# VHH binders against Arabinogalactan endo-beta-1,4-galactanase (ganB): the designs that were tried, part 37

Target 1, 359 residues: Arabinogalactan endo-beta-1,4-galactanase (ganB), of Cellvibrio japonicus (p48841)
Amino acid sequence: NTGVADNTPFYVGADLSYVNEMESCGATYRDQGKKVDPFQLFADKGADLVRVRLWHNATWTKYSDLKDVSKTLKRAKNAGMKTLLDFHYSDTWTDPEKQFIPKAWAHITDTKELAKALYDYTTDTLASLDQQQLLPNLVQVGNETNIEILQAEDTLVHGIPNWQRNATLLNSGVNAVRDYSKKTGKPIQVVLHIAQPENALWWFKQAKENGVIDYDVIGLSYYPQWSEYSLPQLPDAIAELQNTYHKPVMIVETAYPWTLHNFDQAGNVLGEKAVQPEFPASPRGQLTYLLTLTQLVKSAGGMGVIYWEPAWVSTRCRTLWGKGSHWENASFFDATRKNNALPAFLFFKADYQASAQAE
Key: E = the ipSAE of ESMFold2; O = the ipSAE of OpenDDE; V2 = 0.75 times the mean of E and O plus 0.25 times the DockQ between their complexes.

## First folded at step 20 (VHH; framework vhh_gocatamig_d2)

Design dd6 (from cc6 with S101T; at its last look DockQ between E and O 0.61; V2 from the best seeds 0.00; counts 0 for: pae E 2.8 > 2)
Fold by ESMFold2, look of step 20:
Order: structure tokens, then C-alpha cells, then sequence
Structure dd6 (fold): chain B 359 residues (1-359), chain A 121 residues (1-121)
């Protein structure tokens, strides 16, 4: 007997936060010309994890609130996929440029009072989902938390976090998840999420020095256009993080354009500057990017790869930023063929080589 | 709110040197991606050099070995040291903060007003 075992699961997943909204806007999804349920399609193609964003109380949309998130989680569970709940702790997207405190908490200036609001919100959300048999397998405490979380909009600074405040707030969210898991006996893995590897190398050092330690997974956004780490260099950052903190690394966001054409009036985020020399902006190039990235992550001992919004297709309906999609050229659906599935779906079932053993 | 102010341009002979400065306000240059671009009359603005949030630098091929980008966190400034200047380096030089937002209204770079570099004898 010369077999080896891999005791750590490796996820291949998708963020499907837009599907309910796109379908309400009249979107249909096809595989081989036939209409399909997109959650069933992703599961049938081999996806095993669905990521979904949650906003606190965004008044400009009916989506990404607890009701919409519950529907997404139920669809994912019914299709047999595990789930990752991505708390934004805001009324809109959080990312490296903005981490706005929800309006409901805007009056709270005391850090301990704010930490309590965050704790209670996280706990109540998990309890509500648990009552529906929708408790997620993983929870992100924040999204792309490169800058300090829960900042007042009028005093937002893109500077170094106030770590006394930031650590108190982050640990409050982590503790809420830990306490719920212990009380119920239901395991939940905690993810902390930073955009781009170079930022994570600095941020997690700061986090450890300031007492943010009790999490399970280092989550990264990886978009080669915006990282100082090229795709071949990415394994070096993964190894450094895992060796330093003894936490598995997961790529919780990535994407690649299958075309540079725009199919609506909404400008696409991933344009010509997103294209790497080795991977043309074509259906085959998108697939090859994903195969290459995922193999590199697995070979480095990483925990998985999640594609961001592969179902955000063009519709007549408006989002906050205008009519259409800013992402249809990065979706897994061919806008020229009535949203028929693209070859990128093959990345879920590819047979990725595990890390080599010594000897 | 975010502002970038370039300075240090001027007239210089071929083979000479200049140092361009970019003073930033409304954000810290530490942990931000900054770049120098240039635009010659009638041409498109082109990347010259950049510095990633983690400090790694990159350069267009024609300036490698001649130009150096750096930043000074205490002065909240970024610099471009230009050596061995050529006539082809004549352009207005712009400092930029490059930002990333997947969905939102802050999807553009912040630009300065530029500083003119003229290489001529």
C-alpha cells in the first residue's frame, strides 16, 4: 500500500449572490441550449461551495438582505452544495476602498457599544438561518477588510487601521460565530478576508500582533491585474501565510474575462488591463486561467478557489450602478448565445494534482 | 478630498537628471498603489513606473535602469528619480493613485495636474 490521504477538503465554488435578482429581472440560464436552474447547473458541473454576500439594511435594493440570502442558501443546500456566508457589515459593498458603518449603527461612536451591536447582529443572523436549517458551513467576518471596518462615511480614511478599535470589532464578530457554534454544537469555520496577497501578508501580521488570532481560514481575493503577485508567484504568498499562521488559505474571489466585448450599457470592470499574456480573453482563455490558478492553489496546499459572480449576466433591470451588468464578460454564460454555459464550468471537475510528498 | 500635486519638472539637457515629487493628501501613500504616467503631445498617456501597496516596483522597458520610483511615508509623498534623460522622455508627467472597486462609484484613478519635463539642448 503506497497511497496517501488528503484530510483537508479542497473547495471549488462560486459566489452566487446575484442569481435571485437576475432571475427577477428576466434572466434565463442555459446549458447545451436548454434552460436550467443555475444552482442545479453549478452543482451538476461539480461546484461544492456557494458564497453569498449579506448587507445589513440596504434601502436601495430588495436583495442581499437576510430574506434574499436565505433563499440563496436554501437553493444551494437543495442542490447539495455547502455554503459560505459573507457578512459585509455595511448597507452596501465593502472592499479596500470603503467599509461604511450601517445606518442603523451610525449613532454609535463607542467601540465597545459598536462591538456589542456587531456581536448581536451576527448571532441573531446565524440563529435565524439555523431555524431554517440554513446554517452556513463557513462565515466571513467582513469582506475585503483591508482598511478599518465600520468607519463613519464622513471621516473615512484609507490609512493604517486603528488596531485597538479594529481588533475589538473583528474579534467581536469572530466571538459571535465561535459562541454560537459552541452553544449549538454545530461547527462553523471562520474566514477573515483580505484583497490581494501582498496586502494579506502585511495585514495578518498586524492582526496577530493585535490579538486577532481565533479564526480558521485566511481568505484572499486574487485578481492578477491588481496584485503585485503574478499567477506563478501566488504559491509563494500562500506558503508564507500558511507557514507563518498555520491557517489554510482559500481564494474566495477571482475572475477572468471570456471576452472584451460589452453587451450592455454598463461598463465592464475587467477590461483589456485584466488580460494576462498567457490567457486570451476568450472562453478557452477563461477556462485555462481557472485551471492554472486552481492547480497552483492546490499544489501550494491551499483550501480552495471560489469564482466571483459567474452568474451576473446582462438584463434590462438596473442595479445601483446602472442598467445591465458590469461583469457579463466575466460570467460563465455566453451573452451571444442566450446565456448558454461556457467552457469555464469545466474547472469544477478537473482532476487537480495534490501536493507532492517527501521521499 | 483626495489630491495629488506633482512638482520638480523643468528643462534638462540630454543625459541629465531630474527628480519628480508627488505630494498626496486625503490618503496615505503607505499601503496604496501609486504610479507615474506621462503624456507627450498628441500621444496617449502611458505608464512609466509604479509601486504596489507592498512596495514592489515596476517599470516600462524603455526606462528600466534609468528611472527609480520611491515613496516616503513620513512626507506622504512619492518620487520619480529620472537619470540619463533622452529627448523621448519629454512629456507631462502625472502621479496617480490606482484604486480597485469591483462594484461602486470609486473605480477610477486619482490624478494630479502634471509637471512638464522637457529634454532638449
Amino acid sequence: as target 1 above (359 residues)
Amino acid sequence: EVQLVESGGGLVQPGGSLTLSCAASGFTVDRNRLAWYRQAPGKKRELVAGIYSGGKTYYMDSVKGRFTISRDNAKNSVYLQMNSLRAEDTAVYYCARETYTRYGYDTYQHWGQGTLVTVSS
Scores: ipSAE 0.433, ipTM 0.758, lowest interface PAE 2.8, mean pLDDT 90
Fold by OpenDDE, look of step 20:
Structure dd6 (fold): chain B 359 residues (1-359), chain A 121 residues (1-121)
Amino acid sequence: as target 1 above (359 residues)
Amino acid sequence: EVQLVESGGGLVQPGGSLTLSCAASGFTVDRNRLAWYRQAPGKKRELVAGIYSGGKTYYMDSVKGRFTISRDNAKNSVYLQMNSLRAEDTAVYYCARETYTRYGYDTYQHWGQGTLVTVSS
């Protein structure tokens, strides 16, 4: 008994935050040799959820701001897919290594004042999107918030959050979403996101103990290479989380390489060590990983699986980390075939079975 | 500021035992993945043992049954108990923290100075 209702939706989606940037750099995507709109392709292939990254005020890029995010959300919506908005609450990437406070808020030292700023920002963002009829179905409050959010770079702490502060800040984001949803009558589910199952176990426990409880979904990044839980063990963590907090778990980030070849100057993030014994670094191996993972998540009563940046293909342009893609070998597009769609797309429409023991 | 400081290295005879210590600061060891690496002269640095945030441990094959990685949360430290030491265990041993970044997982962001372990008759 996972404590999750049998009728809980199950999303199979993709984070497509890079698509606009890639296309601006001349990237094209193909299916069966024909150029296609990637959003439409994902939708046609069975994706039903698009995750979108939002930075506060990144000056190092012209993407993943509200304008770009609006475009992405619009493309997703037009293709008939639901959307998940991912607030990084930073001017750059947030992850377990860094949670840098936006420059605009860096001068705010009072926690309540900072919480208000976060609340207002979240509210204003949602309002702006709503005006465009682009209100997301899910809002992720923070990204991989394993450590305390909104930290100064020079004093960053990789430890137990100051929960007096952290809970106030997280709850302000949650409350902003709740309040906006209530005010408008438009439902929005709140996602909290932790990297790797083992970290979610202690983090959500502490979160609960400190009053962070008003969320709907436990979001996880999961990469077997970097997790205490092997793929077959993942359901155990999901079950524990769901049984403990009575909230569905969603894998909001995962990926697997279809090759170990590097097609550009940017080094691949997923290398040989990412390859699991059961799944070779091949188009088929990538697919079978996704099928297996997704089935395990479904069987455990989870809420879905989102692949991270399957459209981050190699281009001549630079990202924060260099020229080219660090992820082309883990994309859904074959760089050897002019970015023709790979078999990985089949995982969107696969017949996943719910466990009869879920209830 | 994240720091790792290794200690406990030294000269030991084959078959002997040694305990390495790694004192961490700027992060908590029980919320992070930590590992010991070693680098012998002329060889690449290699993973020796690791411990996940949840406490699960893993080892390279050649040290299984001989080495034990552990941590003390109160001391914010990680340890490597090395038993039945062999000449081939001679290396500089490094403590490292596994990190997750948006552009990928970085096995080790911060390295200590290392501590030399010499196994010799």
Scores: ipSAE 0.346, ipTM 0.731, lowest interface PAE 1.5, mean pLDDT 93
ESMFold2 (binder alone), look of step 20: mean pLDDT 80; pTM 0.804

## First folded at step 21 (VHH; framework vhh_gocatamig_d2)

Design ee1 (from bb3 with N32Q F108Y; at its last look DockQ between E and O 0.51; V2 from the best seeds 0.00; counts 0 for: pae O 3.8 > 2, unsure alone 63.6 < 65)
Fold by ESMFold2, look of step 21:
Structure ee1 (fold): chain B 359 residues (1-359), chain A 121 residues (1-121)
Amino acid sequence: as target 1 above (359 residues)
Amino acid sequence: EVQLVESGGGLVQPGGSLTLSCAASGFTVDHQWLAWYRQAPGKKRELVAGIYSGGKTYYMDSVKGRFTISRDNAKNSVYLQMNSLRAEDTAVYYCARETYSRYGYDTYQHWGQGTLVTVSS
């Protein structure tokens, strides 16, 4: 029912990793004043892909473990959406500044043995989900892997000091997904994920030089506040990546504030500095940002856009960063109207024009 | 451990030029987001210039056309070339490594010790 043709696949999706936790914290979600199930709401509004993060064994939370992820995948599947499983390969958040080895693997000093642990964990996770009919359509081998993965905290380097080690570990995760897919005959696409296009241009060059080549999708976080690529310039980076590596690019994270007002005690990550000249921090500005970004990505031949945590609303519960949400001003739900759906939901069903050079 | 050491500050006449250097250790400056900040007496620390990992540069309005940020990967260093200096450029100048992490910006931003630039006749 969208304008996207079947022979030119293009995803419009959402990362819904927080929904189960927010509902446990008392959050409700509304559309037109009525309480709704958020997974069904996203599907009804036209979302076709749900992204969900998985931590190895985070002892500080009961969420984003395999049980919670299974519930999220089940809810997404029951609403008719495809899924992307995002392995962090850590007991906590991974991002451009931290890639901490899980405690369970901290004793492993040999790279080949660590690669085996990574392989077995990936395989066992996929097998467990497959037994529940929840095998994801896409898998990220790592999250924002800008620096070397599986580092010890006390010796962390903000870089990739050993690309041979990094490549061995990344390829182990890729091979686990490939081997599972071949064994079962069930297709799974592999995503490698880097924060911001300028970093991906450098990282994928090094990855290729070090033998990391057997993946399907280049995944990018795009937050204009933290990128040298303005929104109009983003297509240039997408084109360069796709022309050089012959892999489609997907924006797997983005967000934009619908207000600069803070509705709880938790300071919001996207403040005044996040605001671009063309898109005011308003419900219309948030929608216009998403429409513009998504059209630019599609015109450049990209594979889709996933919004990060549009359902992370304000509650009384505590996250790793404190009480409340650091993201409610970037959610798709209006905190002044009991989390009623915002106009940003319209971006899922908009009629995006294919590139003039696309098949 | 990440370290940034600034040098090249000093006393200079209005209209003069000065080159600030920042030697990095514990990381390579190649494909890093780096910046210069300054703090004048009685003022808050402010951004002067930056260079993203991909090489695009940006400047505060008052220094555009006068200052140039650059990096030298072979020497693992970042520079600030300052031309046409004015009295209002008097400040302690700091080298910084910025972060691409969405959260915890102050935790992952690394600073040098600072070098004093005085523009006076």
Scores: ipSAE 0.661, ipTM 0.859, lowest interface PAE 1.5, mean pLDDT 92
Fold by OpenDDE, look of step 21:
Structure ee1 (fold): chain B 359 residues (1-359), chain A 121 residues (1-121)
Amino acid sequence: as target 1 above (359 residues)
Amino acid sequence: EVQLVESGGGLVQPGGSLTLSCAASGFTVDHQWLAWYRQAPGKKRELVAGIYSGGKTYYMDSVKGRFTISRDNAKNSVYLQMNSLRAEDTAVYYCARETYSRYGYDTYQHWGQGTLVTVSS
C-alpha cells in the first residue's frame, strides 16, 4: 500500500522549455533523417506531458517569459499533450542552491506583502493563460525549492529554510492556484518540487510541520550521481514519501548522457561522474537507464517521469552560460547525425507494470 | 556568504590525539555532505573523511580506526577526532562542503583556510 489514490495517472513526459530558443537559433530536429516539429515528434513517440519553465522578468533573455511560455504551451496542446507549468519565481534559474527573488519584489521586506505579490503574480499568469485556452493541467509552485525561496542574492542562506517565512510564501502560491481553480471550475494539480529523494524526506517533513500541506504531487529531481539513493533504492524513498504524506511522487527532472563527447564550447554538465556502472554513456545506455528508472517509479506507485530538456541541442547562440549547449550530450538528438532522434524516445511507449501492491 | 573556519591544529607527538573543529556559517550543516581534506607538503590534497546528510561516514584507508568525523547541528559545526597520530598525518587540514548544481557545474566546493597539524617527536 503506497497510500496513493487509486487510478493515479502515470505521465511520461519532457521539459521542452528550450525548444523555441533553439529553433530561433537555427536548430533543427530530425526523425529517420527527416526534419520534424519537435513537439509533434515527442507526442508521436508517446510523450503525454510537457513541462515548461517560467521566469518572472528575466532581462538577460527574451525566452521563458509569459509570451514564450504561451507559445510552448500552445505547441504542446496542439500536439495533444498535457502541460505542467513550472514557476521559478525568479528572474533567473532556480536550483537547490539558488532562489533569487525577482528584482521587482526585491524592495518588499514584509513577508505578507511579498506573499501577496506572489499570489497576484501566480493568479494573473494563470488568468492570462486561461484567456488563451492554455491553462496548464499541473502547476509547479517553485522549482527545486530545497532552500528558502525568494531570497536576496547578497544574503542567500543555504540549508534549512526559515519556515515562518517560507511556508507563508509557498502557501501563497498554492492558494493562488487553488483559488483560481475553484473560481473557474477548472482543475489544476499543485506540484511541489525538491531535488533528490533524500532531501525530499526531510523537507516535506518540515513543510508539513510548518503548515505546507495543500499540494497534490511531490515532484523530485533525480540524478543518481548527486543522490544518496542508488537507482535500485529509489523506490524505497518514493514509497516512504507516498506512505507518509499520501501524495503521489513524480520525477519531474532526470537525464542521462548518451555520450561523454562535447560537441561545442559549452562544457557538459553530465560528465563521467554521471555514468552509472550498469548504464554506459551510449544511446543504448541512456535508453536502458530511462526504462529502468521509469519502471521502478511505476512499480513504486509513482505518478510519472519527466526528462529534463531533451531538446537542448547545440547551437551557435548564447545561453546564460555561454555559446552552445551544456546538455547536448544528454539530449534525445544525435549531434553527429544532424540531431536525428536517438533510441531514448522508446522510453515513452514502453510497457511499464504497476506493482501488485498498488491499490 | 558561505564560510568555513577550521581550528584545533597544532604540534603533537606521535601517538597523540587532536580534535579539529570547523565552524560553518552561511549555511546549516544539517542535511549537508561535509568532509575533511588534508594536504601535505609536495602532495595533492586528499579526502580524509566525509559525513553524508544521513550520517553515513567515509574514511580513507590509512585513517580507519584512528579518525572519527562527526557533526553538531546545534553548533553548526563538523569535527575530526584524530587518535594515534603518525608522522605521515602531518598536513594542512581543510574543512569542506560539497553540493551540486546541474546548471553549468557538477559540484560546488567550499573550503576553509585550513589548520596545520604537525606530528613530530
Scores: ipSAE 0.035, ipTM 0.495, lowest interface PAE 3.8, mean pLDDT 93
ESMFold2 (binder alone), look of step 21: mean pLDDT 79; pTM 0.789

Design ee2 (from bb3 with K56R T99K F108Y; at its last look DockQ between E and O 0.64; V2 from the best seeds 0.00; counts 0 for: pae E 3.6 > 2, unsure alone 64.5 < 65, grease 24.3 > 24.2)
Fold by ESMFold2, look of step 21:
Structure ee2 (fold): chain B 359 residues (1-359), chain A 121 residues (1-121)
Amino acid sequence: as target 1 above (359 residues)
Amino acid sequence: EVQLVESGGGLVQPGGSLTLSCAASGFTVDHNWLAWYRQAPGKKRELVAGIYSGGRTYYMDSVKGRFTISRDNAKNSVYLQMNSLRAEDTAVYYCAREKYSRYGYDTYQHWGQGTLVTVSS
C-alpha cells in the first residue's frame, strides 16, 4: 500500500539561506529587468525544494537563527516549495574541517548528556516550527559531517571519528526526528550529509558498522574542484552508495561559476581552479554544468540536486571574512545587470530523463 | 596542532632518485587529502603531486611518470618517490594537507617546513 506516497520526487532545489540577509543589506533581485521576490522567482522557474541552514546561537550574526529560518521556511512554503532544514549543530558553519560544539553545550563532556542536549534541541526546534505550520519535509542531522561532530574548537583532529561517541550523537539527532514524526503522524525524511562522494563511500561504511542506519537519504556535497570523482565518474559513486545502503542519494550542494570576475572586495571561493574543461566560466557554462550534473544524477537513480546559495550576491554587508560576497560569481544573478536572473534558472524546468535501465 | 615534517632531501646527480617523506601528527593521513608542493628560488610555489582521501593520485605534467606519491597509514606518513631527476626539479619541497573551503574565502592550509632537493653535476 504505497501508491505515489512511496515515490520520492526528483528534487531540483536551492539553498536560500542568505536571502533574508541579502535583502536587509539592500539587495534586489530582478528577472527580465523587473524587481521580483526571489522565493517566488525560484518557484516560478521550477524549483521545488528550499534548503536552509540553522545555527544554534551564532552571536556574530543576526541570521540563520530560528527566527530567520522560520522566515525562510514561510517564504518557501508560501511560494509552494518543499523545505529541507539543515541543522549545523554549531554556532557557525560546519564542514569537513570543523564541527565545533555550540557554546551553550561546551561545558558538557559526557556523551550521553551531550546526546540528550542534541535530542532536546532538535525536538524543540521541530516543535516550534510545527506550531507555525513550518515543519520541514526533510531534515539534515548535521552538515558535512565528515569528521566527528560536536568537537571542541581546541581539538581540530582530522581522521577516523570516535565512532562510539559519533554514533551515539548522530543517532540521538536521528531519533529526535523519528520520534517527533511518529508522535505527530507528520512524515519527515532524515538526511545524513557528507561532503564529496569519495568521503561518503568511506563514511557510510563506517556508519553502518557502528549502528548509524536509521536515515532516509544520503546527502552529498558535489563540487568537482574538490572531488576525486569527475562528472562522468559521479554515477559510479551514486550507484555504489544506493546499491550498498538502499537509500537514495541527493546532491544537497553544488555550484559553478558564471564568471571569474570579482564584483566586490571579498575574494570568490570558486576561481579558475573550479573550472572544468567542458564548462567555461560563463552563463552558458554554468547552465550546461547544471544540466549535465542533474541528468547524470537522475540517470543514476538519484533523488535530486540542490544548488548552494544561488542568491548570495554582493552587498555592503560583511561576513566573518570581509565585506561583500564570496559567491556572487556563482549566484544565479548577474551583478553587472542589477542582479538580473541568469540562464542557470533554466536548470529547474529542464526535462531530465530517468535511466532507460533504472530499476 | 597539525604538524607535517618533511625529510629525505639532499644533493643528487641528474638521473638520480630520492625518496621524500612527510611525517604527520595531529591528524591521520588515512582518508585525508595530501599533496607535495615545491618552490624553486625566485619562483612561486607550485603543486607537484597529490593523493585524494579516496586514494586517487594526480601529478603535474612535468613529473608525471617520474614521481610517485603514496601514503602509509600505519606510519602516518606520505612519500614522494622521485626518479629520473632533472636540474629543473631543484627546489624546496613541502608537504601539505589540502583543505575543503566552500563556506567563505580563507587561506587556511597546513604546510610542512620543507626539505631541499638539489639536482646538480
Scores: ipSAE 0.351, ipTM 0.716, lowest interface PAE 3.6, mean pLDDT 90
Fold by OpenDDE, look of step 21:
Structure ee2 (fold): chain B 359 residues (1-359), chain A 121 residues (1-121)
Amino acid sequence: as target 1 above (359 residues)
Amino acid sequence: EVQLVESGGGLVQPGGSLTLSCAASGFTVDHNWLAWYRQAPGKKRELVAGIYSGGRTYYMDSVKGRFTISRDNAKNSVYLQMNSLRAEDTAVYYCAREKYSRYGYDTYQHWGQGTLVTVSS
């Protein structure tokens, strides 16, 4: 029914990029009232993939650099989970509205030269990780690259990418991964990441038209409140993408609130508007959303679902946006019970079928 | 820089028609959610019509059958055709772009300066 082979693996994972930072600020995680290592907890609960973000040279934080990322990857590996490395190719967060070039590369105006810098950076990063036996299983080349990557902040364009430039840059990252994998004989799957399914439909079309074709996985962020596709409609977009490009689709970011309460000074990103009629903002609602979403993705022939930052709990420390967490109400940990594990963890080991099951 | 510039407002008699235009820059209209809002004096701003990137449209109940939202990709513009105008349609009409963000805010919202529509005999 889909253009993707039936033997495609199916990952159920989590982005755990914030864990080291949270713990450094005194965060603890609990299961059944007992303190636990969060990486081991996720693994024990059935997570099989850890996604981790990497910034180029962020000076505003000491986290998500190569050193911190190495720690995260090691923790994931030690817990027996596979890993996905997310290159932001920025000194700060990238998203569909922001793709800032690293300061180190800001002086480079020639596209070929910039592509080389990106290639070398990607290669060197992979080599460094490989030396530590921490080579990731998947590499995401760019993060939510809806707009043109590596843009100057003052001239940022939110329109159609300049594909002459953009394709060269994306392909340089892809090629770096491919070449390293080939050179070492160690397999790495390449993920390209677009926010929301409706955007993936036009973006990957243009990407293909401009020579961006050598990737393995279509990665999507999916948040129903901001998508043209409702949850039941998501499989249609997945099917279209898979049938068109013959690449598996993976949801690499999603989340749902277990409460609308705010536990700290940082406002909740997922508020009332995030609540879907079918899924209340409750521990049960969060779980049901995840089970439903994941089943739909599985039924559509997708490659998996990754929850974004389920361990970003509230602490006394500041992130880029303020003190506390903007996401504690969408974490997998109950702030009212000393960050005890929520029912959401059950989505990792649920029995998902290749065929759609009515819930 | 993202900019939205509305035009086309004015005085019209009940039963008349107007076409509002919104010229966008800094982003492409066919890849974004675009909407028309309106705010009458002493009232809250309300969503009148919207168009998804895929072309699906939304209308508030009171304007269904009378208003039509559309876009022109070549002109990077969005339009609101308003027919059978009523006194209650009197308001400042705003063009808006909305896009999600999980960093601090749930959406990016960009607004035009607005254009006044007055329906009066």
Scores: ipSAE 0.082, ipTM 0.578, lowest interface PAE 2.6, mean pLDDT 93
ESMFold2 (binder alone), look of step 21: mean pLDDT 79; pTM 0.801

